# VH-VL binders against Prefoldin subunit 5 (PFD5), part 11

Target 1, 151 residues: Prefoldin subunit 5 (PFD5), of Arabidopsis thaliana (Mouse-ear cress) (p57742)
Amino acid sequence: MASSSSRGEMEKMGIDQLKALKEQADLEVNLLQDSLNNIRTATVRLDAAAAALNDLSLRPQGKKMLVPLTASLYVPGTLDEADKVLVDIGTGYFIEKTMDDGKDYCQRKINLLKSNFDQLFEVAAKKKSVADEAGMVLQAKVKQLTAATTS

## First folded at step 19 (VH-VL)

Design w1 (from v5 with heavy chain Y58W)
Fold by OpenDDE, fold request of step 20:
Structure w1 (fold): chain C 151 residues (1-151), chain A 125 residues (1-125), chain B 107 residues (1-107)
Amino acid sequence: as target 1 above (151 residues)
Amino acid sequence: EVQLVESGGGLVRPGRSLRLSCTVSGFTFGDYTMSWVRQAPGKGLEWISFIRSKAYGWITEYAASVKGRFTISRDDSKNIAYLQMNSLKTEDTAVYYCARDRGEDIYWEDYFDLWGQGTTVTVSS
Amino acid sequence: DIQMTQSPSSLSASVGDRVTITCRTSQGISSALAWYQQKPGKAPKLLIFEASILEPGVPSRFSGSGSGTVFTLTISSLQPEDFAAYYCQQFLSYPYTFGQGTRLEIK
């Protein structure tokens, strides 16, 4: 719930102002929610990468394995060098790293996304509180107006 | 052409206020985190503040040296980032750069690929 | 805060020389490091990010390496336009901090 001061300010607003505030707040909440979802999706991707690196590190050079070309297509392959990995940094950039550095990179990114998610979640929660409060005040004012009109 | 242009610098006395502006063109301003970095005369670089994009709720952070005195903000409709500087001190004397974050926005990693030419702020009694 | 220490603070070299600048951090930062070049009266220019990735448009004579707490910027063959100040910066956590800088001067 919004602070008493915020609510007080909302109570001084007209219906149109409250509608605008509510709408804007809702839009921002939706945008933040999308961002949170993106972070979640990225986290899943990186978790999978980290798991893959861990699994790979346990495989000896020359080991036969199935290599995924797509989510549903696999071809037989052989593990070459297990001490080096090609890491997708994003935006089409790939860099070669040692296995340990690759794991470290993934872990750093995962930790960062987790922190970002937590921070953004708080921001979204606050924004939602504003939207909800604006909605409540708006409803109250509309009810009052309707009652006055029918009386 | 991509460019960042700072303005608003000048000579002020300690305790006074100044507002810097960073006008951006050539890229989608609203999608990027913007930062202010300053450089005292003959000294190194000091990050002082950033403001995230709208997608990330315009989250702001400040260096301890300016926290409570400086306020970063942005107007995405005008492609402008601002730095409101209050209670200025002599040690705030520096060239102030606005900079665009280079890193992927989702990670909130702030290193800077685009810089303005800088605007000079001199605080002297 | 993460302290950044560059070495040397200044160095003199000649055109064609191989130059190496080191950046040390007070704690591990993985590869969350960037390098900048700054010429007098100009804004810094990004050279390298993620410790070893060359920014587009930067000459290939520049390279970065390192992970954890020790990082290096290398210029394989110094050119006249490379005489400038160089800064490392960590972007693991705020406050984001820079090294004190390294001045590369002509011998």
Scores: ipSAE 0.829, ipTM 0.926, lowest interface PAE 0.5, mean pLDDT 93
Fold by ESMFold2, fold request of step 20:
Structure w1 (fold): chain C 151 residues (1-151), chain A 125 residues (1-125), chain B 107 residues (1-107)
Amino acid sequence: as target 1 above (151 residues)
Amino acid sequence: EVQLVESGGGLVRPGRSLRLSCTVSGFTFGDYTMSWVRQAPGKGLEWISFIRSKAYGWITEYAASVKGRFTISRDDSKNIAYLQMNSLKTEDTAVYYCARDRGEDIYWEDYFDLWGQGTTVTVSS
Amino acid sequence: DIQMTQSPSSLSASVGDRVTITCRTSQGISSALAWYQQKPGKAPKLLIFEASILEPGVPSRFSGSGSGTVFTLTISSLQPEDFAAYYCQQFLSYPYTFGQGTRLEIK
């Protein structure tokens, strides 16, 4: 419904105003799409990290496992601290958490990213609609001027 | 140095309007979410509003106590955040702080690592 | 809204004492909690974020702990400049709420 009221305001604008509106809206859509891509990429990484933490928490402490030294060579080793993790909190600090607190931290971040994505997606969709409508109104006004100069 | 300076406070009658400004220096203002937080006399802190950065669509949100009456905005070219306060009530009497909200990441974690010294708004008849 | 309750509401202590302030939340907030110090007539100052991480420049005598619904701020070896009000704040979701404050008086 915002599109209908926005269309009425656009039809009152001159061609130069509409060109500026269209250009600015397109730039903002591109910027918002970059932000959405960053959020999606981080969400995928955190989902993978959360899955890895869950798998790690199911392994007994002291269980022998193969530890990579290189891409092609593994040696025997053991898991030492199965109930603690270090978490990168994104401000240049790592903090120690229990495995359960680490899972909770990851889930909190994932929930934030998904909510932020949804909010930003709606903003981007509305801005895209404004850009599309500005383009349509602009095209119609240019067509009217062209028809007047050719008839 | 890094500073946030509020201005525009004063004594006004109920029902009137007032606009607060927060002038920022010493950091990249356009990359941060900005918030307003108020403190009534002898009371604790109350978050009022935020405005996200351009990269996050300048999304705004308001506390229920001020929604529909207050409007947050920003001018990134001048490094100024604004709070337009309309239909002021006596319970809006407070010191108003602007604060840098941690808006430099994709998580939008809203805690306040820099605060201005505040500007006093008194709404009284 | 997430309610934040601090205890005690006021506290008197001597220089050198260890002081603990508690913040309880009405629902789990993971570790999305910040602590602020506010001296009389001054703006609040961030001390701790993420429940336990000191903001740069904050003295190491301040520490925070907790997760879920109960959090503590501890001042080891209280100094005269620590006379202030202290507030907790959740940053899990808006509206972002603060505790009612704890006033620390130095005997």
Scores: ipSAE 0.665, ipTM 0.844, lowest interface PAE 1.0, mean pLDDT 86
Fold by OpenDDE, fold request of step 20:
Structure w1 (fold): chain C 151 residues (1-151), chain A 125 residues (1-125), chain B 107 residues (1-107)
Amino acid sequence: as target 1 above (151 residues)
Amino acid sequence: EVQLVESGGGLVRPGRSLRLSCTVSGFTFGDYTMSWVRQAPGKGLEWISFIRSKAYGWITEYAASVKGRFTISRDDSKNIAYLQMNSLKTEDTAVYYCARDRGEDIYWEDYFDLWGQGTTVTVSS
Amino acid sequence: DIQMTQSPSSLSASVGDRVTITCRTSQGISSALAWYQQKPGKAPKLLIFEASILEPGVPSRFSGSGSGTVFTLTISSLQPEDFAAYYCQQFLSYPYTFGQGTRLEIK
């Protein structure tokens, strides 16, 4: 579990303790930042999916189209059943949904990611504050030590 | 083998404290959100708390019925989740289950695919 | 909080019967619903998540359907081991809430 201390508590810590605290806080901040980035990436993916569903819903059955297999590979295809979609829900599972349910699913996931991002961002900010504070106190103590040894 | 094993249950008087433990094996404990769900005798299931993984800053939440009295925590190095229960009430009497949250981790959708067999907490004067 | 209401609270059926349990929610939850089976003295077992996806190892006679505010669990042909309590649970938002349960008893 991450250590958190107020300024007063940090001022009572030794230099080594502060270094350890700052290092740990920095590590946790980086980890949280990675998670935030993952959420952002997922959000972009889902936004694209939602947009694709919307576009698809406007296309008539039987319409010729290019089907993306990858970001750079396309094959010709024909839109067959336009009222249902297969949705990847993660963890290797796919479910069939109506177009509307698919849109709803995407929106639900997007909303979750937004909420999760906001919550996690707050946590990361607090952790960053701890790291910064520890750094400041550490710097101050080091300066005091240096001054004492040079005088 | 994957398993969750609860311990720490027992008989206590109202106002007392008890700490439950959930020892996990068979999967990477630190990567999962863990929850506690309880079931009063002859009643349904009640979610009471979760704690997210380290990747999500160990965020915790509580049901209103236990907020301010219960504290969920975890020791990833030991593969143990805890539930510290303070100021226990008679209505806290239940079988307490620890459970692994199965939903895709990034979405924080908490449904439970793995359960312990539960530990019984009885609060009685 | 999202209220979960199951119906019926209890039902009796025979082996081989088709059984349907309904779960209603006080607000729309999309497909953020799970179903559990619980036998006496045992922990709940996850059957279905995302309203309609079977958990690995769950027999195909179990199925889930629904979206929004009405969900159903169906057992196509009841087996002896299926007599138990069943719970629905929403995982849209905390507090995560369960239905009051449905007891499936042998007729």
Scores: ipSAE 0.829, ipTM 0.927, lowest interface PAE 0.5, mean pLDDT 93
Fold by ESMFold2, fold request of step 20:
Structure w1 (fold): chain C 151 residues (1-151), chain A 125 residues (1-125), chain B 107 residues (1-107)
Amino acid sequence: as target 1 above (151 residues)
Amino acid sequence: EVQLVESGGGLVRPGRSLRLSCTVSGFTFGDYTMSWVRQAPGKGLEWISFIRSKAYGWITEYAASVKGRFTISRDDSKNIAYLQMNSLKTEDTAVYYCARDRGEDIYWEDYFDLWGQGTTVTVSS
Amino acid sequence: DIQMTQSPSSLSASVGDRVTITCRTSQGISSALAWYQQKPGKAPKLLIFEASILEPGVPSRFSGSGSGTVFTLTISSLQPEDFAAYYCQQFLSYPYTFGQGTRLEIK
């Protein structure tokens, strides 16, 4: 669990302590960035799904359409039932929904992703600031030590 | 065997503090959001707090009834979640459950698929 | 806060009966609803999530339906082990709220 450290507390730390703090903070930033990337990717997929549902609700039964297999791969198909969709709710579960319920589901998920992204972005920014500050203090101490040993 | 075991409950006077622990085994604790839910005697369930996983920055939230008085935390190396309860009031009397929260994906949808046995907190006199 | 109201608050039924419990919400929650069973002195057990999906290990006599503001939990043929309290919970938005509960008793 990450602790907030002040600049003054960092300046009291030894070089080995600062290296450890910097390394841990960098690892946590990388993990948070991976999570942010996953949210961004899922938002693109859901936007595509929402657009497909809107397009589907405008088409008669039996009209040729592209059927998604992945976020970027579609196959040709025909609409079997215009009023219903199966919705992937994650972890391999699917439920049948009306077109209106499917649109509502997509909007709900998009709203969640936007809110979650904003919260996580702020957390990542704060952790990055800690990592950067630790790096600056570490560099200054290494420079001072090097100068002292050459004078 | 998957288990959540709460501990730390007891009888205390108003204004005092307690710390509850939830010890977890049988699943990768660090991957899950953990929640506390309480149930007052003869009453329904009330969600209290969650703490997200490391991948989501250990973000926390609290019910308005306990915000500022309770603090949730976790130690992923020991597989323990904690609830520090300060400035306890008689209305905090309840059975406190820890729960595995399904908000571990990118959507953070909080419903509870695994519950501990509960620990009783009584705030009286 | 999203208010959750269950009806009936208590219910008597016999083994083999079909029982329906209703959960109403103060605003639309899409399908972000879970149902729990709680026996006396025990922790709640998740039965259904996303309004209609059975948790693994839950008997098929349990089913859930609904969307928006009205949801139902149905037990198609009561068994002796089904006499318990039942709670709905919304997971659309903070703060997460539960219904007041429905006690199901043997007649």
Scores: ipSAE 0.672, ipTM 0.842, lowest interface PAE 1.0, mean pLDDT 86

Design w1 (from v5 with heavy chain Y58W)
Fold by OpenDDE, look of step 19:
Structure w1 (fold): chain C 151 residues (1-151), chain A 125 residues (1-125), chain B 107 residues (1-107)
Amino acid sequence: as target 1 above (151 residues)
Amino acid sequence: EVQLVESGGGLVRPGRSLRLSCTVSGFTFGDYTMSWVRQAPGKGLEWISFIRSKAYGWITEYAASVKGRFTISRDDSKNIAYLQMNSLKTEDTAVYYCARDRGEDIYWEDYFDLWGQGTTVTVSS
Amino acid sequence: DIQMTQSPSSLSASVGDRVTITCRTSQGISSALAWYQQKPGKAPKLLIFEASILEPGVPSRFSGSGSGTVFTLTISSLQPEDFAAYYCQQFLSYPYTFGQGTRLEIK
């Protein structure tokens, strides 16, 4: 998927240059992949939050519920005020919102992460194409060199 | 001390080019999205471009008013962001600010918590 | 593009007054709004982000509220150093846009 122009440029490079290009491209791909994974993880977290808010909005005050202390530890509790929620915005700040505003906030963030993921995915794909192309050209050059040496 | 310092502004004729620099100190430059915002004399603020960090592939965007003429870039090893301005027009006359984008990095929400002092660009015949 | 409209464009007030500036958007932006203060010859300063969160170091007399398409910046008791221009900015989508500004002058 690399452009013909990029391939043409690579074909003019020496073996050492191609190795360096491939290595750099691979490093960048890995970095982008890590970022994509982070976005995915955040998305899952927000989806869970949105679901929780939806569920909470349907519960009457005084209803018994399990309150999570950790991801795996729960204690019995009772729903008090359900018209307001405290939202962690991820920067060390907590803000109080109405239930509806909380839902809206989660949805905005989810949509944003989705958009970010899609954009970054495209960038990563292009970078991977560069890495793959560099690898192919490198292999071809190495084979040619080897053949010339053995003849 | 956290600081953003713009340079490269000046007087140029229409159609000419100018390159602005934003030198950063006091924080890990490479981790942040950087933006350029300009302000025409006696007017409001106009966002014109941003460049994401390396972790997000140095993605760039531009306002319609400068797209195709301006190019944002960065050198993380030098802690410098650049704005290459080509085919300058009289309406490009403004104070140009470099700004650090604030917010949780993963969300790419671009509001600005740190600003340089600005550099003045005047385009006049 | 998302259009930002501030009101009023200018207002005069006295020290100690309660002042409110409004920002309206052409479409819903949830809480993706920031407020800035700019003094003459200086760069803008971030006051509030996410519509209602006060930036560290900003005096508590500043507050932000609103969601959707209507937002307000409030100064509970105006101080001499508060006379400046104020701008709202949406960061929902690019191009990121600012209001035209509000000049707060001494009465």
Scores: ipSAE 0.821, ipTM 0.920, lowest interface PAE 0.5, mean pLDDT 93
Fold by ESMFold2, fold request of step 20:
Structure w1 (fold): chain C 151 residues (1-151), chain A 125 residues (1-125), chain B 107 residues (1-107)
Amino acid sequence: as target 1 above (151 residues)
Amino acid sequence: EVQLVESGGGLVRPGRSLRLSCTVSGFTFGDYTMSWVRQAPGKGLEWISFIRSKAYGWITEYAASVKGRFTISRDDSKNIAYLQMNSLKTEDTAVYYCARDRGEDIYWEDYFDLWGQGTTVTVSS
Amino acid sequence: DIQMTQSPSSLSASVGDRVTITCRTSQGISSALAWYQQKPGKAPKLLIFEASILEPGVPSRFSGSGSGTVFTLTISSLQPEDFAAYYCQQFLSYPYTFGQGTRLEIK
């Protein structure tokens, strides 16, 4: 939302207008940062899922393995079928896919998240610049007001 | 009642402008990406633009056929999406649909689960 | 842009027939494909997303399959309300493109 000429428009604004602009811009930056964090978290989760699919594709069917019940507790188990996975596609639906199709699905989602992160990061950076400029202009006007009051 | 209602269509000459509106009710408009899709008479569907939600920075994109001439926008306080169409050409003649876009999550996978009934734009000499 | 080609562009069938419609893409789109039904004078309606998942409320006689570059919509045992136009759409990347449509008419 910030333009290259936004500083000049801000300097024409009164203190009340600048406070409102700064407050709104800060709220929008926080919202965008939350969205970026959600994307980053999902990317980490999908990278882990892709790694697990690669590991499963290399293991013999029926081989004993440790199955996590919690982050630190494992139990013995066996791999029932080595060439199929169930993929959570959202909204409570699961689809059976071959291992190769499951890897493809994960890579597609990872690619989307990375592209979406880059686009949103640029938007957040621009909004942060607007918030910072509004803060600087506001601070300068408040300083001038206090100097005029004491002179 | 959940619905999308397009308005603002009409007959105009080439080079003129129109603004379409999409009034939304029955769901949380501000959480969704909104798209415009058009259909020329007797022809298929063409996606033309989307606008993301506030959480995703109101990011917009356009089909090449309308980029630079059309501008999508939204007013989340009024639950309205807009399409400003400038420099209209005869090939812009179509029924224009607004659509709720399922790209409301982090993946931005844009397919359309709710459509308005459309508004007709006719551009002719 | 990802080009979408449907075949056939038009077909005639009778109530009770099984029909298949094919959508081919100019590059791989994994399973990022949706199918829509559009009746004359009406807006499109989403039938299937992710190539094979039925939208809630869509009759089970509709099914979708495919991955990569070739996708199929199948309607088993056609009903009178199924005579309409059908469109595929890729949602891998913008610009989001549609097939040219398939008109399904009464024989």
Scores: ipSAE 0.690, ipTM 0.855, lowest interface PAE 0.9, mean pLDDT 87

